# Designs tried in a protein design chat: VH-VL binders against q96il0. Part 397

Target 1, 167 residues: q96il0
Amino acid sequence: APERGAERRDTAPSGVSRFCPPRKSCHDWIGPPDKYSNLRPVHFYIPENESPLEQKLRKLRQETQEWNQQFWANQNLTFSKEKEEFIHSRLKTKGLGLRTESGQKATLNAEEMADFYKEFLSKNFQKHMYYNRDWYKRNFAITFFMGKVALERIWNKLKQKQKKRSN
Below, E stands for the ipSAE of ESMFold2; O stands for the ipSAE of OpenDDE; V2 stands for 0.75 times the mean of E and O plus 0.25 times the DockQ between their complexes.

## First folded at step 17 (VH-VL)

Design P5 (framework fv_ebrasodebart; at its last fold request DockQ between E and O 0.52; V2 from the best seeds 0.70)
Fold by OpenDDE, fold request of step 18:
Structure P5 (fold): chain C 167 residues (1-167), chain A 120 residues (1-120), chain B 108 residues (1-108)
Amino acid sequence: as target 1 above (167 residues)
Amino acid sequence: QIQLVQSGAEVKKPGASVKVSCKASGYTFTEYYISWVRQAPGQGLEWMGWISAHESFTNYAQKLQGRVTMTTDTSTSTAYMELRSLRSDDTAVYYCARDQSYLPRGHDYWGQGTLVTVSS
Amino acid sequence: QAVLTQPPSVSVSPGQTASITCSGDKLGERFAYWYQQKPGQSPVLVMYEDSERPSGIPERFSASNSGNTATLTISGTQAMDEADYYCQAWKSSTANRVFGGGTKLTVL
């Protein structure tokens, strides 16, 4: 059995977004695209009187976002690596160098690259299916907690109105 | 009952590789991640990485990047951790632990640990 | 790298309250987890999601998070609570986990 070469699954390095929202902001901010994932991170606002349930929701959203960022950072790294390997392999097969006579990086034509994209998508199909499953389950949980927070806020507003009517 | 059963102790030479197994039972293996944690003698816990069921998502600690590979076999509900290019400072007890995929519940179940000794 | 800082040791008398802190940059934005480890044993989850207690963990165990500090509290500490305690959280902007340095709890 050919030793399936241990595919060095390199994880993307931790990108620290340097974006800091203004200190006086009372809303969520969207940062620039992350260098590795190309996803825009959300900086969540922290209310002064944050309830325990609101805090739980915020932290759940934050961890889910980080999970998602890391997944796509890894996928983009894998894609870039495999793309480069594909290009090199095809150029070698054609007897072409990695650089043109003008010193530019040699590229493949659109048809050859289409073959790469098809193969990459086919190879990663199951991976993307399981990602989507997990993504939906996480977002379902977040939505559920959003509903709970909304109900809590309504209830607190009603209690405040009753107290004002009794005084 | 939920259990994680790991392979036995290993003695390796520097530069060698070790592969530790972790067989899960008592729960739906495909619904959870597996994390690996190591502990050098007399030291604290060090998180190594985690892997999803079906190997759809893997995340390794930066310190171990390029040397560690995590895999799963869903047919046997078994997770594997391979560490390559072993050094003396890799001598540790290695733990597998269940890590929830959808809710952040931490490592609620742990294997018994596998001692890996790296000696000349 | 996000570092979680714990005191190396805490001592408490039986029946007294033990408090173990875990501090880290942006810990207030992440869930904290707590593990107990006795000598020669695997770690045991004692607290999750800052303040939630797993089934089978005694009610004397509680946890809280304020700002960038998580705190594990053991009320009415017993001799059996003598162990190493580790906090854990996700690293900032990554899906990686990090442990604190651990705290040895001694019951005198």
Scores: ipSAE 0.871, ipTM 0.951, lowest interface PAE 0.6, mean pLDDT 92
Fold by ESMFold2, fold request of step 21:
Structure P5 (fold): chain C 167 residues (1-167), chain A 120 residues (1-120), chain B 108 residues (1-108)
Amino acid sequence: as target 1 above (167 residues)
Amino acid sequence: QIQLVQSGAEVKKPGASVKVSCKASGYTFTEYYISWVRQAPGQGLEWMGWISAHESFTNYAQKLQGRVTMTTDTSTSTAYMELRSLRSDDTAVYYCARDQSYLPRGHDYWGQGTLVTVSS
Amino acid sequence: QAVLTQPPSVSVSPGQTASITCSGDKLGERFAYWYQQKPGQSPVLVMYEDSERPSGIPERFSASNSGNTATLTISGTQAMDEADYYCQAWKSSTANRVFGGGTKLTVL
């Protein structure tokens, strides 16, 4: 469950009480871990004078965060389902019931469970490699837009000699 | 020239399953996702889900969770959508569409559609 | 909350400007996309990233997205623009895509 959806932070979670009123918040902030993905979402600040390019960057960062959270939410569900299926399949092959003598779910010994973990990691190595490729491509796109925003801001400062917000 | 070619029309009974294919050409299949979209007769578009070409990421519309399975075959550049436990309200044209994995470009290329009719 | 509301139909005279709206709660915080579908044909992407036009789409197509409303605008509307138009956005809670109900554009 990597924290790949939140690349940059202006405010740590310890400062969240200082930014409760929307008009007083000038920064993104980090929310609690999402129940399904275990990732902490970024709540993006929307400035009043945001340029069209700045809007696209913010929307791309937001969609990338949600894409990432959905991947890990799905992966967590897949892990749970495949673990249960592996246990049931091995119990069936042994002719054992799904419940112990005490009525709780039967499980496999540690050596047998290690077989599942090895198979799951091997199977999912390729999945995670392709996820990382897509993650890096999204981050390169975000970085490209960040560069465009930075150039836009520098050029606007050079063109406009108005400094109403002194110091 | 980018093209998505789907399998032919099908007629099914309620309770059966259908599997629609979508063969991609003219681009690097493994660099994109495939979305599936359906359209009931006289109605609007309904997004069904997406799958990455390497099957590393699938995401299904909640309404269809548990009844739909999407797969790919990278050796033939083909995506598949299987819908199980068919009902009469599953009668629709089923489209595949290319989906960009790293830019917000939408569904830029579409298949020709596959009519699936579910009748008793 | 995944509802995108479009008017069921819009009528314009040839040469006039058509506007098709798509409404959803805070839709302006998401990318909006527009598709054109002519009878018996597959949809065609006509706008993406709120206001970007794919190559091959006439310059008379433009779009905007702010607040709760995205708008597709067709200037100098021609008979060939008569079609159904769908908006689409990404539903934030599940990373699902959602379509609006569609708008039939009639050019009289």
Scores: ipSAE 0.665, ipTM 0.861, lowest interface PAE 1.0, mean pLDDT 84
ESMFold2, look of step 17: ipSAE 0.653; ipTM 0.848
ESMFold2 (binder alone), look of step 17: mean pLDDT 91; pTM 0.937
OpenDDE, look of step 17: ipSAE 0.840; ipTM 0.938
ESMFold2, fold request of step 18: ipSAE 0.647, 0.651, 0.641; ipTM 0.847, 0.846, 0.840
ESMFold2 (binder alone), fold request of step 18: mean pLDDT 91, 90, 91; pTM 0.941, 0.933, 0.940
OpenDDE, fold request of step 18: ipSAE 0.870, 0.870; ipTM 0.951, 0.950
ESMFold2, fold request of step 21: ipSAE 0.660, 0.635; ipTM 0.853, 0.840
ESMFold2 (binder alone), fold request of step 21: mean pLDDT 90, 91, 91; pTM 0.937, 0.936, 0.938
OpenDDE, fold request of step 21: ipSAE 0.861, 0.859, 0.857; ipTM 0.945, 0.944, 0.943

Design P6 (framework fv_ebrasodebart; at its last fold request DockQ between E and O 0.50; V2 from the best seeds 0.70)
Fold by OpenDDE, fold request of step 18:
Structure P6 (fold): chain C 167 residues (1-167), chain A 120 residues (1-120), chain B 108 residues (1-108)
Amino acid sequence: as target 1 above (167 residues)
Amino acid sequence: QIQLVQSGAEVKKPGASVKVSCKASGYTFTEYYISWVRQAPGQGLEWMGWISAHESFTNYAQKLQGRVTMTTDTSTSTAYMELRSLRSDDTAVYYCARDQSYLPRGHDYWGQGTLVTVSS
Amino acid sequence: QAVLTQPPSVSVSPGQTASITCSGDKLGDRFAYWYQQKPGQSPVLVMYEDSERPSGIPERFSASNSGNTATLTISGTQAMDEADYYCQAWKSSTAHRVFGGGTKLTVL
């Protein structure tokens, strides 16, 4: 069996978003796209009287977001590496250099790049299927907790109304 | 019963590579991730990374980036961790641990550990 | 790197309450996990999601979070609870996991 060369599965470096929402904000903020994942991070609002259930929901959303950011950062890195390798390989096969006569980076035509995209998608099909499965399961859990928090808030409002009617 | 069974102790020279296996049983392997954690003698726990089933998602500690490779074999429910360019400071007990993919439930099951000794 | 700080050691008398703290930047925005490790054994999860207890863990184990500090509490500490305890949390923005330095609990 040919030794499947240990594909150096490099993970994307840790990106720290420098975006900080205003301190007086009472809502969630969307940051700029992350440089590695190209996903916009959400900065979640923290209520002054955050319930344990609200806190759990917030933390779950945060971890899910980070999981998602890391996945796409890795995918984008892999894509970029494989794309570059493909271009280099094809140029070499054509007897072309990596740079044009004008000193610009040599590129492939749209048809050749279409072959790369098709191959990349085919190769990563199962990976994307499992990602989607996990993504949906995480979001289902989040949605479930959102429902619980909504019910808790309704119940608390009803209790407050009853107390005001009794006084 | 859920079990993670690791390969036996290894002795390696500096610059060599080691590959540790972790065979999972008692649960659906494809529904969980496997994390790897190491512990140097007399030191604390160090998280190395995790891998999803079918190798769809890997995440390695920054310190080990480029030297560590995690893989899985779903047919045998086995996870593998390869560490390359071994140094004396890589001498540790290496643990595999089950990690939930969908909920943050921590490492609920652990392997027995594999001692890797790096000596000249 | 987000560092989780634990006291290196805690001592408690049998039947007393042991408290182990874990502090870290933005720990209040992440779930905390706790592991027990006895000499020569693999770690065991004792608390997850800040305050949830796995099946098989005694009720004397509890955990809480306040601000950027997680606390493991062992009520009615027994001799069998003597071990190293590690906190763990997700590292912000990287989906990495980080352990605290560990706390040796001695039951005297």
Scores: ipSAE 0.863, ipTM 0.946, lowest interface PAE 0.6, mean pLDDT 92
Fold by ESMFold2, fold request of step 18:
Structure P6 (fold): chain C 167 residues (1-167), chain A 120 residues (1-120), chain B 108 residues (1-108)
Amino acid sequence: as target 1 above (167 residues)
Amino acid sequence: QIQLVQSGAEVKKPGASVKVSCKASGYTFTEYYISWVRQAPGQGLEWMGWISAHESFTNYAQKLQGRVTMTTDTSTSTAYMELRSLRSDDTAVYYCARDQSYLPRGHDYWGQGTLVTVSS
Amino acid sequence: QAVLTQPPSVSVSPGQTASITCSGDKLGDRFAYWYQQKPGQSPVLVMYEDSERPSGIPERFSASNSGNTATLTISGTQAMDEADYYCQAWKSSTAHRVFGGGTKLTVL
């Protein structure tokens, strides 16, 4: 799967499999994997004096994260469904039941499963190409806003120096 | 001149399906998403879902999961929305709208709407 | 932002300022969008990115979004501004679009 958005950490989860975000935080932090997408969300810090431009950057980054999480949640669901259908179809063709003698779900060997993985990748090649294009478009927009924020901060720093020299 | 032109009004019985088309012109179809939005008579707007032009990303409103299918045909620059197992409360005007979900631009162009009437 | 709440109607006199609110939990953490719909017509985008105005939308339209509330403001309201207005935002965690219930603006 393509790159995932992760910025920085300021607090570790308190439990082995549970996440307890800080009640208040002054930094961006990375949470546990989302159940459906398997992506780790960034929880963005909102400064006390966030400028309108900084707000737009943060909102664009948040939307991009949610867009990406929904795409991979959908892909993971499709993968799981098609995997089960492939296994069931191959077991039926071989005259085998859907359960082992112990009652566990029957499965295929590694060579047989490799056929599924190759087929799935082939079918989804173009889909992932277009996802990457949209992902790059979002990252270009984010980078552009980051540049504008950087220039705004430099200007404010220079303006503050000029103000200190007055009277 | 950007334009979205939808198929004509339809009358259906409960349990049937309907497929509404939306033909785009005046822009590069493959660079945008299409959202579908419906509006029951005298009611507000309800978002139904979106589809990317290459069908690489389809996202449906939870209320409609399992009943709706959205598709595209890039060779004709046309999006389609099919709603199955129609009920009387599916009577609405169905709109397509251009969506650019990776940029915060909203639904900047809308089709003229397609009235779908479901009556027993 | 699972539910966006708008007042059902707002009335103003010509030349006055109309204010249409859209309320949702932490709506100010999302981009808000506004659409105008006149009777028998398709919706038209009038504000995006909280406060940005598309080309062709009069300067008397403005908007803001903070806390739990987005607000569409029409200054110098004209009779042609009489319409239904809908807010829209993303629903958290599902990347779904959500509309408010709509507000009928009447210019008396």
Scores: ipSAE 0.666, ipTM 0.856, lowest interface PAE 1.0, mean pLDDT 84
ESMFold2, look of step 17: ipSAE 0.648; ipTM 0.841
ESMFold2 (binder alone), look of step 17: mean pLDDT 91; pTM 0.942
OpenDDE, look of step 17: ipSAE 0.846; ipTM 0.941
ESMFold2, fold request of step 18: ipSAE 0.643, 0.649; ipTM 0.846, 0.846
ESMFold2 (binder alone), fold request of step 18: mean pLDDT 91, 92, 91; pTM 0.942, 0.946, 0.938
OpenDDE, fold request of step 18: ipSAE 0.859, 0.862; ipTM 0.947, 0.946

Design P7 (framework fv_ebrasodebart; at its last fold request DockQ between E and O 0.48; V2 from the best seeds 0.70)
Fold by OpenDDE, fold request of step 18:
Structure P7 (fold): chain C 167 residues (1-167), chain A 120 residues (1-120), chain B 108 residues (1-108)
Amino acid sequence: as target 1 above (167 residues)
Amino acid sequence: QIQLVQSGAEVKKPGASVKVSCKASGYTFTEYYISWVRQAPGQGLEWMGWISAHESYTNYAQKLQGRVTMTTDTSTSTAYMELRSLRSDDTAVYYCARDQSYLPRGHDYWGQGTLVTVSS
Amino acid sequence: QAVLTQPPSVSVSPGQTASITCSGDKLGDRFAYWYQQKPGQSPVLVMYEDSERPSGIPERFSASNSGNTATLTISGTQAMDEADYYCQAWKSSGAHRVFGGGTKLTVL
């Protein structure tokens, strides 16, 4: 049987959350954890009279969420792959098979796994720093637009009150 | 002036690999992502993926998974795209393009393109 | 996979308004981008974030995005506007970009 070359997936497949919020909901919903990222997606509420600024904010939040979901999906995939490689390498060095005599998957002890976690965190430290930088900049932009939307809503409420007093 | 300058045209055989470079200038390289887009002769644009500065974040098109690798050199402000296991249908002009990391502003600057021809 | 559908060609007379559509499932919930490409040249961003114009793009270019359709509008179309136009958006899942099939605009 030709060894089906394990397609080295370098990135996680896009998971579409099948969670659908109730149609009559007037608030944001939090879905179940995504299969790949383990992050809970937010389903954003769409107002009936959504302003252009509110729409822009919603789209920006959605894009940022997708950006974040994909990052962690990739990180989890990388982590799982490197963890498996580490386990296999250590078992081989110890002269142990990948399976125990009982047919169970061979595991490493907590101390050996601690070494893996330390090495993984050290190796990915810079990656996480730049991720955090970009994450904060995105959230800053979102917060800025949230402020603009809040001001717009206040202004619209004031205009409506003035119009009611003039009639 | 902001510029993206790509490497020259390449001719490759099927099964070979190609590595295209994209040198960025006129802006802070570390503040943006680089996207790669290809265009087969007489066809539309196909998004291949993007990479952040310092290689902290890479995202590849599903169709190219396992065959494409994107890298960056921050010291030279250069992005690289390697495509392996080349096929005839990989014959295209390959573009690098600047992508904003924080705001959804699209690909605002493009390289001149690199023609990669895959022929037996 | 989110597919963006464009008409393969649009023809317009000089001085008339050209309209190019891009259709996709829930496209109105995502930002749309538009690129112009002339023969033998690199693409140029002409619209971003549904309706924003980059610096240097003429005011005759406008765009909208609602429901499942984004639209690029070129008012007072000139001979120099003859090009291929591509829409782009994020996929509904993942941080991937997708292009439309492109539209050839001919100015007759």
Scores: ipSAE 0.871, ipTM 0.950, lowest interface PAE 0.5, mean pLDDT 92
Fold by ESMFold2, fold request of step 18:
Structure P7 (fold): chain C 167 residues (1-167), chain A 120 residues (1-120), chain B 108 residues (1-108)
Amino acid sequence: as target 1 above (167 residues)
Amino acid sequence: QIQLVQSGAEVKKPGASVKVSCKASGYTFTEYYISWVRQAPGQGLEWMGWISAHESYTNYAQKLQGRVTMTTDTSTSTAYMELRSLRSDDTAVYYCARDQSYLPRGHDYWGQGTLVTVSS
Amino acid sequence: QAVLTQPPSVSVSPGQTASITCSGDKLGDRFAYWYQQKPGQSPVLVMYEDSERPSGIPERFSASNSGNTATLTISGTQAMDEADYYCQAWKSSGAHRVFGGGTKLTVL
């Protein structure tokens, strides 16, 4: 019998914008981290016979995910910009260039960078607290709709039992 | 009742900046977002961005990123939109609108609009 | 980036049903909203969450959203319904809102 090598597995590229879930999935599933937000998106299953209430829940969950991903994408951009500005200002104060002799970006040592990280976290503390409040409000709304969907499904099962029961 | 009252019309030259105010009343300002929407003469509505009342979340339309700054003042229940480096095609009526970003109810209350004219 | 396409105008006779469409790729996967704007006035929300009607909007206004198309329907159209109508939805990514180009409803 001939011997064969290991099969190569096909995967979607990680760290790129294009991502596509399996066509036959009957469940929500989680993709690779988004390049800008560093969050993993949920790709929602759309059942064949989705009720209007189930549609609203799915759309609310999708909207909340997009809302959350955009917040962190914005924060990551702000962090990167302010980090570079901090490094640039400290290098300029020391009379140093923005690049090393090898062409790499110059940076500060860990002790110097600790001042930046502390200042950034302190500056953004209130922003993150109010973001958390809004995030929890959205999750409360989603949970409320999940409860309504659960009750709808129970009620529909009871109606089916009444229709199929014989005298 | 719930109202959004905007600042008056402005005339600006190209390259200048404009700051439009939007004073809210009749509801708890800190529980809602404010969206800004503009409409050029004879044209449709264009979404510009939103801001949360505590300024914890600001999201700008890609076309305007870098030129627009939205702010709030919770002590006066007022939102502001500043547009910099004005061009002739920024001539429009600028609206503020209340946004329920945690409930998908859309823009349920609108300001009266502020005409900004950019001409040489 | 996402485009919502509306017909530029729709004409109906009084008492007839007006239908205004809004087309976008996978629009039925997102909430759709509708706004009415009369000349010289601010927009007014007339439908939200695809098919929900705000308090104060007459029952003759209804809406649906499925596939690539959301539709605003006005039954028993009256002269006071003459206005520009805009659809709105979220973009498919980026958490941005987008409006359609608008439809002028004329009641003849």
Scores: ipSAE 0.683, ipTM 0.869, lowest interface PAE 0.9, mean pLDDT 85
ESMFold2, look of step 17: ipSAE 0.614; ipTM 0.826
ESMFold2 (binder alone), look of step 17: mean pLDDT 90; pTM 0.934
OpenDDE, look of step 17: ipSAE 0.779; ipTM 0.911
ESMFold2, fold request of step 18: ipSAE 0.653, 0.662; ipTM 0.855, 0.851
ESMFold2 (binder alone), fold request of step 18: mean pLDDT 90, 91, 90; pTM 0.937, 0.937, 0.934
OpenDDE, fold request of step 18: ipSAE 0.863, 0.871; ipTM 0.947, 0.949

Design P8 (framework fv_ebrasodebart; at its last look DockQ between E and O 0.37; V2 from the best seeds 0.65)
Fold by ESMFold2, look of step 17:
Structure P8 (fold): chain C 167 residues (1-167), chain A 120 residues (1-120), chain B 108 residues (1-108)
Amino acid sequence: as target 1 above (167 residues)
Amino acid sequence: QIQLVQSGAEVKKPGASVKVSCKASGYTFTEYYISWVRQAPGQGLEWMGWISAHESYTNYAQKLQGRVTMTTDTSTSTAYMELRSLRSDDTAVYYCARDHSYLPRGHDYWGQGTLVTVSS
Amino acid sequence: QAVLTQPPSVSVSPGQTASITCSGDKLGDRFAYWYQQKPGQSPVLVMYEDSERPSGIPERFSASNSGNTATLTISGTQAMDEADYYCQAWKSSTAHRVFGGGTKLTVL
């Protein structure tokens, strides 16, 4: 889906977050696509009253995002490399040069390139299945920690109600 | 009972390649990554990269990009690290270490280390 | 992209508390890990997730991570704790593990 995001990382540094309203009124924000992975990072707000459990959740979400961004950056690099190798191999078997007479990179037509895309997808099918498994496991772990944070917050609210007088 | 057992010491000449093995036992090999870490004599630890057990994800330290290849064999629960175009400053003890695929547990189990000596 | 800086050495008397620091830009935004390495041995994980202790590591080991500094603390330090200690963190730009330079703990 087409996205138009405002970049907020320049206006919401960690130092500014110390002076934000109560932590529940500040929020995470989404930055522009990363150059290499083409994924939009979440920029996490660090509240003043972050509990140790909330801190672990935030760090786990941050690491998972970076793990995912690095995977796709690597995958994009591999795709580009193998595409060039495929083009080079096919041009060589045809006796054609790697560059046109104007100096631009020689290419293959759409039918020939379809062979590359089919081969690449087939070769990487199992790789993507195991990536998806690890991605889902990371999201399951994050959900588990979210549940623990939710229980911690409920418990803290109950303790606040028990401390009140005159209610 | 979790163990990582590495191949024996190697002596190599500059320009050669070395391939170190790391056999895992006592846990489900396919549920973890393997990291490789090296330590030059008298120096600190240097992370080289990791590989997932199914080879679906590799991540190499930038310094070693292009010279290192990590592989696995799930049928033998063994990870491999190959370092090519060896130089004298590649002389080090090479460790494999278990790395959790989705939890921030660090390198909780280490191999015994493999000394690789690169000399003329 | 940050380098993890550790003091080269720390000395402590037996029974006293040892404190080993690890400094890096925004290190408190990452999980920090600590490893102990005795001469001729493989490293051993002694702290993970900033402050968690693996099974089999004595309770006298503790750790914290805030701001730019992670700290490994050993209370009631014993002669057997004499070793090199390395911090480790995740480097955000490349998802790489990064080790500190190491600290030699000497128990005098």
Scores: ipSAE 0.700, ipTM 0.879, lowest interface PAE 0.9, mean pLDDT 85
Fold by OpenDDE, look of step 17:
Formats: C-alpha cells, structure tokens, sequence
Structure P8 (fold): chain C 167 residues (1-167), chain A 120 residues (1-120), chain B 108 residues (1-108)
C-alpha cells in the first residue's frame, strides 16, 4: 500500500487581520477583505441595552464568521500551494525554468491553468460540499435567532406602548 | 447512547510519533466535529485542535502546528490524532471530544482519555 | 494567546454558594463554556452558551457573563461538586478553543 505521504496541511497563519472599527460606531462595520481568507470581516455593534437573546445572536454570528474566515484562509493557502506546485511541475516537464529570460516568473498558459483549476475543483468537491452544508446550517441557526430577536423587539415595543397609554 | 472510545495507553520515546484513535458511536458522525484536548499530569486542559467529518476542515493549535495531524474515517466513525516529534512535555492524557459544527454547544461528549507517556 | 484567567482554588462549605470566575480579553464577545473534571475522570460539560445547562446537569449549576468575565455559580454546593472546573471560549480571530487554567473547588 503506497504510504500516503502525510500531506503537511500547512495551516493558514492565525493572523486574521484585526479590523477595528471606529469606537463611536453605532452600526455593524464591514472591514476590508482579509489577506488570507479574502472575506470581509464584520465587526458587530453592541447595543448599550443588549438583550440576552441579542447577545446570543451576536456571539453566534461572530463564531460563524471566525469559522468561515479560518476555512477560507486554509483553503486559499492550500490552493496557492497546489497552484505553485502545479506550475513548477509543468514548467519542469516542459524543460522550462521558473524564470523567463527577462527574469520574470514563468507562467503557464490559460489552457494549462484551466486544467489545474478543473483538477483542484474536482479534488476539493466533497470538501466544498461539506463546507456548504455546514455554512447553510450555521446561517439557518443565525436566521432563526434573528427571527426570535425581531419578535422580542416587537414585543418590547408593544409593552412600551401599553405602558405609555396607561400613564 | 453517545460514546467516544479511545485507543489504549501508549509509551513512546522522544522523537517518535503516536497515533491515538477515537471511535464514535450513538450519533451521526458526519454532523459533528471532533476536538482533541490534552492534559499533562497535574496540569490543566489544553486544546489541540479540531477536525470536521471527511477532513473538510481542520484547525490546529498554533503550538502544535506542523507536529499534529488529525484525520477521520467516516466508514468506521473513527477520528485519529497523530502527534509527531514527541517530547517529554507531550506526556499527557489525550482526550477526544465531540464538538458541534453548527451550534455553540461546546464539547458535550468526551472519550475516556489515552495516556501517552514519552520517556527516554 | 488569549488567556482565560481563573482563580486556582475556591473553597466553600456544604450548602453554600460557590462562584468561580473566568476572565479574558473579549470574553464578552464569545460564548463561555464550563467543564467539571473529577480526579481520574474525563471532563464533563456543565454549562454552554454562557448560561445553558446540558441535560443531566443539576439546576444548582448556573452561569452568567458580565463584560469580559464569565461566572459559574453552584448554589447549595454538595460534596459531590468537589472537582476541577475549567472555563472555555473561542479565541478571537483564530477559532481556536482556549481553556482557563482551571479552578479547584473544595467543599469543606
């Protein structure tokens, strides 16, 4: 049985860019794309009178975001590594160096790169399916809590209106 | 009943590798993650990392990056943790634990633990 | 590494209320989890999502969060509650799980 070479899954460096929104922001803030995941991080606003349910929703959204950031950071790292290996392998097979005569990094043509993309997508198809499943389940949970929070807010508004009418 | 059953105790020399198994039962294996946690003698709990079903997602503690590999076998509902380049400070009880992939439920079920002793 | 800080030990008399704190940077932005570990046993989840109890955990166990501090409260502490207690939370930006240093609860 060929020793399945322990693919050193290089994990993405833990350095998700800490986007810090302005201290006076009363809204959710969307940061620039993270350098590893290429996902835009969201900094969630914390209301002064955050309900327990709102807090739960916020924390769930934060956890999901971090999960998503890590997944894509790792995926992008894997992609970049495999892409580089593919290019190097193909160039070597062609008897070409890694650099052109002009000193530029040698590249493959679009057709050859298309083969890489197809192979990469095929290889990672199951991984992406499971990711999508998990992503949908997480978002479903978030949506459910969003609904609960919305109902709570409506109820609280109604109670406040009743109290104002009684006074 | 939900159970996580781990492999038996291991004694290893420095520089060797150890592979601990964790067989899950009583639930749909593919719907959860497996986390690994270790505890050195008389010390606290240390999170090592987690793996999703089908190895679609792994996240390792920074301290263990490059030395730890987590894998799963969905056909047997078994998770594996391999730790390489063992050191004396890797002597610990190693736990597998179930982790929810969708809900913030923490590690709700734990294996019995596997003692790994690293001695010269 | 974001360190969750716990008191190393807490002592309580039977029937009294024990409180174990867990403090960490941005812990207010993350869910806190609590685990009980008895000598020679695997950890057991006693609290999740800051204040939720798993099935089978006695009602005397409760948890709360305030700012960057999570608190496990055991009302009417019993001798059987003597154990090590660990808090856990996600590390910000890395999705890593981090444990506190643990608190030994002694029932006197």
Amino acid sequence: as target 1 above (167 residues)
Amino acid sequence: QIQLVQSGAEVKKPGASVKVSCKASGYTFTEYYISWVRQAPGQGLEWMGWISAHESYTNYAQKLQGRVTMTTDTSTSTAYMELRSLRSDDTAVYYCARDHSYLPRGHDYWGQGTLVTVSS
Amino acid sequence: QAVLTQPPSVSVSPGQTASITCSGDKLGDRFAYWYQQKPGQSPVLVMYEDSERPSGIPERFSASNSGNTATLTISGTQAMDEADYYCQAWKSSTAHRVFGGGTKLTVL
Scores: ipSAE 0.786, ipTM 0.918, lowest interface PAE 0.6, mean pLDDT 91
ESMFold2 (binder alone), look of step 17: mean pLDDT 91; pTM 0.942

